# Designs tried in a protein design chat: VH-VL binders against q8vl04. Part 28

Target 1, 152 residues: q8vl04
Amino acid sequence: MKKQERQRYIKRLLSSNEIERQEDFVKLLRAEDIDVTQATISRDIKDMQLVKVPSATGGYHYSMPVQKQMDTEKKLKRTLKDAYVSYATQDKFVLIKVLPGNGPALATLIEAMHYDEIFGTLGDDAHVLIICKSLAMTLELQQKIQRLLSDH
Below, E stands for the ipSAE of ESMFold2; O stands for the ipSAE of OpenDDE; V2 stands for 0.75 times the mean of E and O plus 0.25 times the DockQ between their complexes.

## First folded at step 16 (VH-VL; framework fv_gimsilumab)

Design f3 (at its last look DockQ between E and O 0.26; V2 from the best seeds 0.00; counts 0 for: pae O 3.7 > 2)
Fold by OpenDDE, look of step 16:
Structure f3 (fold): chain C 152 residues (1-152), chain A 122 residues (1-122), chain B 107 residues (1-107)
Amino acid sequence: as target 1 above (152 residues)
Amino acid sequence: EVQLVESGGGLVQPGGSLRLSCAASGFTFSSYWMHWLRQVPGKGPVWVSRINSGGSSTYYADSVRGRFTISRDNANNTLFLQMNSLRADDTALYFCARDSSTGEGSYYFDYWGQGTPVTVSS
Amino acid sequence: EIVLTQSPVTLSVSPGERVTLSCRASQSVSSYLAWYQQKLGQGPRLLIYGASTLATDIPARFSGSGSETEFTLTISSLQSEDFAVYYCQQYMYWPLTFGQGTKLEIK
């Protein structure tokens, strides 16, 4: 397997798992029929600049470095916490109600997140309308919103 | 005829790992989203995970996120579920299921396997 | 989450009878509802999707109706092979949820 492909896989594993040790990467990759050594994984971790972050249950796990989107996400979470009133879904549409004056800012932040689920967004003074690409995407976006609201 | 055959289930201790497989046949596997669901006897099914046609997008139930990994090998018509950090409440019959849509996830399932049993017990 | 309540829990019926199964959603799921049949030792089989659309290769004796919160699966004339557990499932809201099932058993 090529390095780039392996690293993409590692990234995917990180998105789906809390991985604590380098040898756990090896085990997970080998379970997927990817032959790797701990030395290789160690190099990948350095190359990818993975960091260890605290786990909710204690200990540490590997994570991707803070992406530029992290700042946007933090702003998004803060805006939601401060201005959120309610949300509802209908087919491909997500309607978020916010306190007056916060609609445009929230819409901008959502757009800046570049969620794959979203076709487009519109914001007025007290609302953000999100148009999803599909019903399935609406469900996934809904879960994403719930996670943001719950500080997950 | 569309067929889905799960394998890899068994008895495992809490904290252990299992890797489930689903062998698909009778259709263009690479064109369909695939799902894992599980079912406790006497109860309805519970959705676990999905993967898009190409394998580039995955999604997980909250109960398994961080522990389970769904993947697929389109060349060999096989769906996988890597299960780590298993808990007693993960005990169930695990099904692979085909999403009814070829290009877009619909989240209803037109074909199911027979299931593979997973038992997590000390 | 959306709770789907199926009724009755168990129904004893004879072949040839008309059967009506109910599925009630805790809130509106529009028409994003599917029905499944599951026989002992088998995986579920899709019967209906979109509340009323018959799935491929499903006998015409099966039909679905309803919208929003009230749904019905009807078997016009029960056949011997229809004794099974039937589940409804919504796919309008995350998380996806199934009903607890209705068991059709022979009288």
Scores: ipSAE 0.023, ipTM 0.644, lowest interface PAE 3.7, mean pLDDT 91
Fold by ESMFold2, look of step 16:
Order: C-alpha cells, then structure tokens, then sequence
Structure f3 (fold): chain C 152 residues (1-152), chain A 122 residues (1-122), chain B 107 residues (1-107)
C-alpha cells in the first residue's frame, strides 16, 4: 500500500475512533486487511504531525492538528469560490475549469486534503485534472466539490 | 439466492427516531458496499446512504447528513440505518440494496430488499 | 442535477408485443445508465447497466441501447410477468437520479 493511501486510511480512522496507542492503529488497519508494522505507524504519526489530546474518558488520543485542517479547508473553499468556473466528469476523471493562473494552487490544496477518492491531481494554468480511484469515487468527489462551493 | 430483508419501519412523530435493519443472505456480505435508498409512492427511488465493505467509510445524501447513521455488522450479515430527528419529508419506503461491484462500488444496485415503510407525521 | 425524463408515462400493451421504453437525460451521461423493473410490493430489480449490458439472471428478451442523452429499453416479446414500473438511473453525475418511471400495464 502506498504511504499516501495508508495515511488517508489513518485520517479516516481518527475521524471515526479515539485511538490512544500506536498499537491500536495496527489493529484497526489489520481489521481492514492492511498489514503494517508499528514502526511504519510511528513514521506516519510524525509525517502527519499527529498530536495527543485529552480524551473524555481520562486518557489521551491521537488527533490531527485542528487549526492546520481548518486552514487548508478554508483556503480550498475560498480558492474554489474565487476561481471556479465549471467541472465535468468522465470515467475516472473530474476536470475542474478555473480562471487562468489558479490551477496549480487549487491542485495543491486538493492534494493537502488527502481525499480518499483521489488517485492523483494535476493542475495547469486554467484546469485541475483529478484522477479518481473508481467511477463511484468520482460521484463522491463531486459531492465534496458541491459542498465546498456551497455556503452551507 | 441473494436475499435482503428490511425491518424496523413504522410510524413516528417528527423529531423521533427509528432504526432500520437489513438481514442479508446468499452472498459474501463483507465483500460488498451496501446502500439505503428510499422511495415515495409514484416517484423514483432516491439514494440515502452507503457503507463500504469493511464499514470504515460512510457517505450520505445532504438531506440526511448529520441525522442518519449507516452501519453494518459483518459477523451477522446485517446492515443498519439509525434515523434521528425525523421529518415529514423522510416519509418513504426504505430499501437496502447491494452495490453491483465488489471493492470500490459502482452506485447501481443489483439486489434490493422488499422495503420497510417509514411514516413521519404528527 | 441530471433530469431523466421517461416516456411514455404509461403504456398499455398486450402480452407478445414488442415494447420500447425511452429515457432522455438533460445532459450527457455517456453510457452510465441502468434500468430497473419494479413490481407492486417489491424492490426494484436491475435489468441493464452500462446502457446495454444485461444484468445476471435477466431474460434475453430485455435489451438496452443508447448513449449520451437518449436511451431505450426494449422487451422483444412481452411476457405476463413483465407488467411493472420501469425506471432508468444515471450514475455519472452527483446527485444520482432516477427517472419518474414508465408504467407498463395490460391492455
């Protein structure tokens, strides 16, 4: 499994679970048929800059830094609303048309969100090409784009 | 023989809760994405929610996000939909459905249950 | 969102007839279209996916054709068990949409 794909799984696990120990990441990933070592998880924790925060139950659990996540999502929303023109989809592709000069910045922000639906993202001057993992994932990415463009 | 059997529907007041269940048999339940859809009589179905094979990823229509929770128990081949803060426009016949592809989903549905009715009225 | 318009709304026919049902999309959905049959008191049954591919265990009298914005479902020789409501569904654009249905009833 690639590092980016594994780290997206870890982000989803953090959204659904209060994970207190590195060993618990290993157990949860094995339940998804992903076999990783604790050493690999330790490196991922450092790369993702995960922090330990107090749990309601009296211990600590891993979490994404809240301000970093909010900053990236806010920038993505603003960039889309400022530069977005249209999008179309075909097969595994989603093509976003943007005002000239905005493609690379938008592509970078989309990559920083680590969306599970995405295999890869490229930007040129006026476009962002998103390659999704499957046809179904293009549908789910479309919902995310529509939500980001919406005020609520 | 693939079978899906919904249960748990009923009559509730606005703001109430219901939990729908779907018993699956005749296929490897844990290999498939599962969906909930709903249908108002005289209209086409409307997609509600999906859950991936392992249960680690869920997705919801905007109209139900934050109010409904999809879950699954792969050991007992059962799909669930917890429905909270119900509204009159949630009134429909609710179906569980199997996604037609294994692994990554397709969003067309090869097997559906018979449906369980949900009525929300005061 | 993509509107799927089915025609006719109701079709009265006799067993043995050839039946053609139409589904028109408000914009191109390529070939990402499915057809379902739904009988009273039952869930839908997948007939066709990918516009023209027969689903498992579906009789060969059913066939689908079309692409982009115009799609048809054909039943070559109508059987008594084929009287039902038929729906088309696109899965190219979010949100997923179904047509309003065509009711196929006995003449």
Amino acid sequence: as target 1 above (152 residues)
Amino acid sequence: EVQLVESGGGLVQPGGSLRLSCAASGFTFSSYWMHWLRQVPGKGPVWVSRINSGGSSTYYADSVRGRFTISRDNANNTLFLQMNSLRADDTALYFCARDSSTGEGSYYFDYWGQGTPVTVSS
Amino acid sequence: EIVLTQSPVTLSVSPGERVTLSCRASQSVSSYLAWYQQKLGQGPRLLIYGASTLATDIPARFSGSGSETEFTLTISSLQSEDFAVYYCQQYMYWPLTFGQGTKLEIK
Scores: ipSAE 0.529, ipTM 0.827, lowest interface PAE 2.0, mean pLDDT 89
ESMFold2 (binder alone), look of step 16: mean pLDDT 95; pTM 0.961

Design f4 (at its last look DockQ between E and O 0.33; V2 from the best seeds 0.00; counts 0 for: pae O 2.7 > 2)
Fold by OpenDDE, look of step 16:
Structure f4 (fold): chain C 152 residues (1-152), chain A 122 residues (1-122), chain B 107 residues (1-107)
Amino acid sequence: as target 1 above (152 residues)
Amino acid sequence: EVQLVESGGGLVQPGGSLRLSCAASGFTFSSYWMHWLRQVPGKGPVWVSRINSGGSSTYYADSVRGRFTISRDNANNTLFLQMNSLRADDTALYFCARDSSTGEGSYYFDYWGQGTPVTVSS
Amino acid sequence: EIVLTQSPVTLSVSPGERVTLSCRASQSVSSYLAWYQQKLGQGPRLLIYGASTLATDIPARFSGSGSETEFTLTISSLQSEDFAVYYCQQYLYWPLTFGQGTKLEIK
């Protein structure tokens, strides 16, 4: 397996697992029929600049480094908390209603997140219209919005 | 004929791990989104996870995110579900299912396996 | 989440009878509704999608109707092989949800 492909897999593992040790990466990858050594994983961890963060149950687990989008996401969450009124979905469309004056700013923040689910966004004074790439993507974006609103 | 055959289920203690497999045949596996669902006896199915055709995109139910990993081997027509940190409420019959559409997820399922049972108990 | 309520919970019927199953959504799901049949010891089988479109290789005696919040699955003339549990499923809103099922049993 190529390094880049393996590292993409590692990212996926991190998104779906709380991994505490390098050996756990090896086990998980081997369970997926990916032959790797701990030495290789160690190099990947360094290359990917993975960090250890505290777990809710105690201890530590590996995580991706703070993404550049974290600041944008924080702003997005803040804007939603301050200006959110409601949202609705119809087919590939998500319509978010916000307090007047907040539409353009929210649309800009959503666009800056570069969500894969989104084909495009439009904002007016009190609305953001999101056009999703598919109905399936609308469902996934809906869940994402719910998570943002719930501080998850 | 389209066939999906799940395997890997069994009895495991809380906190344990299992890896489920789904062997697909009778269709171009690499062209379809695939899903895992689970069902408690006497209840309706519950969606668990999906993976796109190429395996580059995955999505999970909130109840399993951080614990389960879906993957696929298109060369061998096999779908996987790695289940870690298993809990009692993960006990169910686990199905692999084919998304009805090619290349795009529709989130209704035109073919299901027979299921593999997972029991999490101390 | 969208709650799908199926009725009746159990229906005792005889072969040859016309059968009507209901699925009610807690809010509108437009036409994004599927019906499944599940026999004992088997996985579900897709019968209808888009509320009214018959899936491939499904007998014509099965039909679906309805939109928004009220949906119906109809079997025009029940066959012996049709005794099973039937589920509806919506796929418009996250999370995806299934009904609790209607069991068709032999009278």
Scores: ipSAE 0.147, ipTM 0.669, lowest interface PAE 2.7, mean pLDDT 91
Fold by ESMFold2, look of step 16:
Structure f4 (fold): chain C 152 residues (1-152), chain A 122 residues (1-122), chain B 107 residues (1-107)
Amino acid sequence: as target 1 above (152 residues)
Amino acid sequence: EVQLVESGGGLVQPGGSLRLSCAASGFTFSSYWMHWLRQVPGKGPVWVSRINSGGSSTYYADSVRGRFTISRDNANNTLFLQMNSLRADDTALYFCARDSSTGEGSYYFDYWGQGTPVTVSS
Amino acid sequence: EIVLTQSPVTLSVSPGERVTLSCRASQSVSSYLAWYQQKLGQGPRLLIYGASTLATDIPARFSGSGSETEFTLTISSLQSEDFAVYYCQQYLYWPLTFGQGTKLEIK
């Protein structure tokens, strides 16, 4: 199983469980037929930057850091401010043109936002192609892009 | 056979509130996205807000975001617009409109009501 | 935002005449353009969508054409019930925009 796919399962487990110990990750993943070692889980925790936060019951449990998502939006706004040239849209597609060298960074940041409007995103050196789930979602994604480009 | 009838407009002071209603008949209301638009005499319509068929998703023009709330009651075939913190530039004829596409949005509108006037003046 | 400029602003015509109304977009909207008719005291009525497709129950005397930035609504033989204001609307780019309208008046 690829590292990215395994880490997606770990995120899902965190959304539905309060997990206090690393061995609990191993137990829960094995219950889903995913066989991993504690060493692998330890590396995943470090790579995902998981933090421990207080539980209502008096202990601590693992959680995704709130700052990571706020950092992603800040980076997205900065990248658009610095590199954005224009966008065009047709059918379910939004094509963003950027200054050369910025396409991959922008595409990665857009994917990290997990916008519900988006089916998929591809980037090359100077473009990002966004495929939306429907024509209406394409219009509504444009609103989000315009707000990210705004000075306010 | 499709009919949309707006009501609830009136004269209100700046900072006031109004609740608009739109009674729908002649179609399966719960299958359509619904919209509000407004129009100042002598100008084209301006889009205000939409709500999806189930009522779980809403969108607003920037000029009204945070002040207006769109909602629907599918059991009674009624669309609503709660308008708070009204300003003079909200003065217009308000229309409810049916999105032309069943189940998804198209953002063009095949049926509109007759409109209900809203006047905001001090 | 996309500005839709309609011309003429007012057109004085007699029943039976051929009428041509124009809508120009400030940038391409492909074929994502609708036309509406609005009579006094009524809400708009959808005539055309997709630049050229007649809406349900619209008389065949109405037709639409054009793409990209230049669009035309044609009424082949004007009837007395056709005196109204006509609007174009684009739905490709956010925000949605309408033209300022063309008023058809009886001569």
Scores: ipSAE 0.526, ipTM 0.805, lowest interface PAE 1.7, mean pLDDT 89
ESMFold2 (binder alone), look of step 16: mean pLDDT 94; pTM 0.961

Design f5 (at its last look DockQ between E and O 0.32; V2 from the best seeds 0.00; counts 0 for: pae E 19.3 > 2)
Fold by ESMFold2, look of step 16:
Structure f5 (fold): chain C 152 residues (1-152), chain A 122 residues (1-122), chain B 107 residues (1-107)
Amino acid sequence: as target 1 above (152 residues)
Amino acid sequence: EVQLVESGGGLVQPGGSLRLSCAASGFTFSSYWMHWLRQVPGKGPVWVSRINSGGSSTYYADSVRGRFTISRDNANNTLFLQMNSLRADDTALYFCARDSSTGEGSYYFDYWGQGTPVTVSS
Amino acid sequence: EIVLTQSPVTLSVSPGERVTLSCRASQSVSSYLAWYQQKLGQGPRLLIYGASTLATDIPARFSGSGSETEFTLTISSLQSEDFAVYYCQQYEYWPLTFGQGTKLEIK
């Protein structure tokens, strides 16, 4: 199984279960015919930056770092509102034009969102170039940008 | 068993409107991106529109943008296509299809419905 | 846009024969190529994705190969239920495109 496919299953498990121990991931994945080792799960937890948060029962359970994602999204949205000029899409590229001096800061915020669609980003003084993994993913990223520009 | 069942097709005059529905069962509908495609007999399918799992992101083929609206009701496991300002070249068999992966859109389709025919004619 | 050209357009065959269908892309689509089977009055059925990966619950007699611009679908021993129209689809470039189809007919 590919790492990205396995990690998507782990996200799904977290949304429907309070998972306290690494071996519980193995048990739940095996119930879906995914046979992984605890070593693999330990690496996934590290790679996904999962955090442990208090459970209602007095212990701890694993969670996605949702608090960090929400804070970063708020900053990204505000930075776009303050600095955004325009964007264009061509092939696998999205080019965002911003007010001078804002490119690198915006590029950093986009990287911090960890969008699956993105291969890489570069910022210069007044632009952010986003390179996507495929044409389909470029269209998805464009939709995300439009949502950020229209939401509060 | 995954099932997709389209309905709402029929005969309509040019300039008219029609609403297609797709009833989904046998999978977690709210986790999947959904698509509409259409097919003229004797030809290959043509992609029409897609909507992400939460319904916040939509996209359309150039030929239908501004006239068609895709939507979904995750509580009732139903996908919709509102078709306005219909033209003769919208005549086709319309399919709903499930995107093959959750969360990202893979743009190949592992389950399709049986299709609902739409005829636009005077 | 990427044009997918399938050959032959129609193939008359008998059960038990080995069948090879061809799909050629007008430019490279890497391995982002899927194959579908469609019977009259039904929606398409996914057979192969990623050029060579067999979809869930598809019989092992189906296989896919190729990359870049030239792809094949092989049915190793044709069954009576395999008479249908077969389509290839690329998902590397927008817009998504399908081939015109290959019809397998009973001889």
Scores: ipSAE 0.000, ipTM 0.502, lowest interface PAE 19.3, mean pLDDT 85
Fold by OpenDDE, look of step 16:
Structure f5 (fold): chain C 152 residues (1-152), chain A 122 residues (1-122), chain B 107 residues (1-107)
Amino acid sequence: as target 1 above (152 residues)
Amino acid sequence: EVQLVESGGGLVQPGGSLRLSCAASGFTFSSYWMHWLRQVPGKGPVWVSRINSGGSSTYYADSVRGRFTISRDNANNTLFLQMNSLRADDTALYFCARDSSTGEGSYYFDYWGQGTPVTVSS
Amino acid sequence: EIVLTQSPVTLSVSPGERVTLSCRASQSVSSYLAWYQQKLGQGPRLLIYGASTLATDIPARFSGSGSETEFTLTISSLQSEDFAVYYCQQYEYWPLTFGQGTKLEIK
């Protein structure tokens, strides 16, 4: 498995599990037929800058750097708030129009969110083109975009 | 061995409510998207609702939106379907099914339960 | 919604025979097509996904082909345990939809 794919998977695991130890990541991944070593997970934890946070029941569990993730989402929302012009969908494509100069930054932020719906993104000066994995995924992403826009 | 066991079905009057449960075992429940489907005897399955791994995202068929609520308890490996304002055309065998992808949402189902029957009749 | 039409509705066959089932989509679903087997009193079992990929623990006598609007499930040599209803399902569009099924019965 590619590093980026594995780390995306780890992120998903963290969203749905309270994982206390590095070895628990290994167990969970192997249970899903993902061959990984603890050393690899250790590197991923460092790369992803995972942090340990207190659990409600005591102890600690790993979490995404909340501040960083929140900052990314906040930046995304802010960029949309400040630069958003319009968006449209066609088949598997989502085209977002923004004020000139904001396309690349928005594309970068969208990419940093690691949405599962997205196959890829392209950005120019005043546009972000999102390619979704399927039409069903496009509808999923559209709802996500609507939520982001509603939070302006 | 992966197992999904539905429960909570029964007879209810139109306008009534039911809560279905699906007990999951044999896999890391919290890593998978889950779905509810229903089937009328002699017909093909009909997709009803999906929920992502963490429970933060849900989606519904138009026929049940606003009336049904899908949820999950990952700590207890249980999937739920709260059904309100039930109608006669909600009568079916209800299945819980595992999405084949771990958290990605592939939208095809590699494991199904045996189903729990729901009958809406006056 | 996408309508999946399966044919034939019922097929009477004998063990050992080659079986071909068809699934036609009302519009293109690319390769986002799965096949299921359902026996009486049981939930469906996944056979094929991505139009042609064999699911885990499914016998090699099952195979899938096709893309866009025309799909086929083939059983190279029918076994006694293969008598059941077979469904196709698309997952390109919401809502996810199934065909009405093809019933394989013993001749």
Scores: ipSAE 0.035, ipTM 0.624, lowest interface PAE 4.1, mean pLDDT 91
ESMFold2 (binder alone), look of step 16: mean pLDDT 94; pTM 0.960

Design f6 (at its last look DockQ between E and O 0.46; V2 from the best seeds 0.66)
Fold by OpenDDE, look of step 16:
Structure f6 (fold): chain C 152 residues (1-152), chain A 122 residues (1-122), chain B 107 residues (1-107)
Amino acid sequence: as target 1 above (152 residues)
Amino acid sequence: EVQLVESGGGLVQPGGSLRLSCAASGFTFSSYWMHWLRQVPGKGPVWVSRINSGGSSTYYADSVRGRFTISRDNANNTLFLQMNSLRADDTALYFCARDSSPGEGSYYFDYWGQGTPVTVSS
Amino acid sequence: EIVLTQSPVTLSVSPGERVTLSCRASQSVSSYLAWYQQKLGQGPRLLIYGASTLATDIPARFSGSGSETEFTLTISSLQSEDFAVYYCQQYQYWPLTFGQGTKLEIK
């Protein structure tokens, strides 16, 4: 796997998981059939300028450099709150209804979050369709959506 | 035969900590997502936390996020729940449960332990 | 959250009787519904998943039916060991939710 692609995966993992150790990255990537060593992950962490931040439970976890991820999330929250109408799920599908004209922008922002739960997204004028990787992932993505809507 | 045995419950004061354990046997422990749920007497169970098969991914209910930590030791077939900053509303019977779907999780549970009681009271 | 309402709250029955328990969801949960049995002093036991699929090692007298918002657990002929509390659980929407339970007691 190319470095850039791997690092996109790492970003995705960070968006969906609280990862404490480099070994956890390796495990998660291998679970996605990505062969990687801890040494490679270490280099990626450095290149990506990941930082360790305190966890609420007293430990530390890795995080993206705060600014870009926060900016995207803020935009996502704002867009979602402004345009949100409803959402429903069926199997691995999440359908978000939005005010007309907001579908593409919302889909783009969701994609930019690189949620590990998501296989793909499509957006039309008034809808975003999210395809999740599994039923479990659909449930967990729902929580993320709910948290975005509730300002958690 | 699949068995799950919880331990570590007890009486603790608000703000205190407990560490629950769940000993698993009768199946390939490392292949399954594991969960903690809790139940107040006379009520239905409430989901608390999950950990994936390898232990690299965890998820928490909003009510316990930041206070509880789920972990596992696959070598010793043991699931853990570290509970910090305990509150009165954490009082419940705590169950470990196996996710019914090996590897990927489904969030319905095919095997449960007998539970370990946690009481938070001053 | 999805509210699961079980009825009746308590049911007094005799061995050999046919028993029907209901679980109603506040909104559609498709077929993502499980049924559990919980005996006093024990953890829940999975009976049915996917609304109608019998779990492993569960007696054939148990069956589940329904979809969307209305679900039923049926015990064709109640046995003495079936006196317990029964819960439904949905896993379509976050957060996961359980019903309040139906208690089967001996008449």
Scores: ipSAE 0.841, ipTM 0.937, lowest interface PAE 0.5, mean pLDDT 94
Fold by ESMFold2, look of step 16:
Structure f6 (fold): chain C 152 residues (1-152), chain A 122 residues (1-122), chain B 107 residues (1-107)
Amino acid sequence: as target 1 above (152 residues)
Amino acid sequence: EVQLVESGGGLVQPGGSLRLSCAASGFTFSSYWMHWLRQVPGKGPVWVSRINSGGSSTYYADSVRGRFTISRDNANNTLFLQMNSLRADDTALYFCARDSSPGEGSYYFDYWGQGTPVTVSS
Amino acid sequence: EIVLTQSPVTLSVSPGERVTLSCRASQSVSSYLAWYQQKLGQGPRLLIYGASTLATDIPARFSGSGSETEFTLTISSLQSEDFAVYYCQQYQYWPLTFGQGTKLEIK
């Protein structure tokens, strides 16, 4: 089977399944009568730039880069809506205040978005400190935060 | 002498499109972020969009996101704004402006063009 | 969003006078404030940034001061070319906002 054909099947499997391990790809493909090795799957994962994203039940599963970003954004929006209190800026810093216990989860989700504006993110129990790459990027990050807080 | 000259404005029906251009001279265009702003007479300017020096990153005001596209041609020192799905409240004088801080951006604007008028009316 | 309120709205003055224009922010913008001059039929020109730093090639008769919520632009001896509309702009919080303007007109 050609690489392109196999990779199309992998995309379909990702849309219908939460696949956590490489050997699970092999099992699912063989159920579709596609015989592959784990070495072949490893190369496909690299070629397709598959990523691991948080599952709804905890843990991580493989996803396409575009699908990963969409799923992470949905979780980030929910976390912000549930826990957000306020934010303020100073210099290159954005400090988001959240309800106690929510800082680490929010910080992890923000890091998973891979925003170009961000140099680094640190969370404690009730805060997320975001260090931006420049003063202009601190301002631009605010637009992203405000969009995430908008109603659905 | 830094110079920015806008063109391409005009009268357009709602739902129509326009493409604005900004010709830049007197500075290293490819080193600066560039912005579009607009102004309704009697009011202060309103920020519309920016593009970084290399053209790889763009930002838009929420009121225009999805309808307007900023771009640049660094070889020809030209900034563009493609405006689609125009509405009556897009009516304004449109300015291109140079960001004051080369390379990183600052969001204050040291040089502006003369403006090109856009009127969206039935 | 941050509202910038400029006062007065219009000021009638004679050349040679000392002029002070006010810009008040609805919440602190630290010192991230710029001032612009706009003449009829022209784009704005940057006068001041960082609340108090003169922009390139701006005459020394212009000065800026203030921080947090209260800012002023001062013209120490008004020249005939200074009759224009003046705007303040904050760049600390999204979205960027400008004031409504102060028009300086000849008495």
Scores: ipSAE 0.604, ipTM 0.839, lowest interface PAE 1.5, mean pLDDT 90
ESMFold2 (binder alone), look of step 16: mean pLDDT 95; pTM 0.962

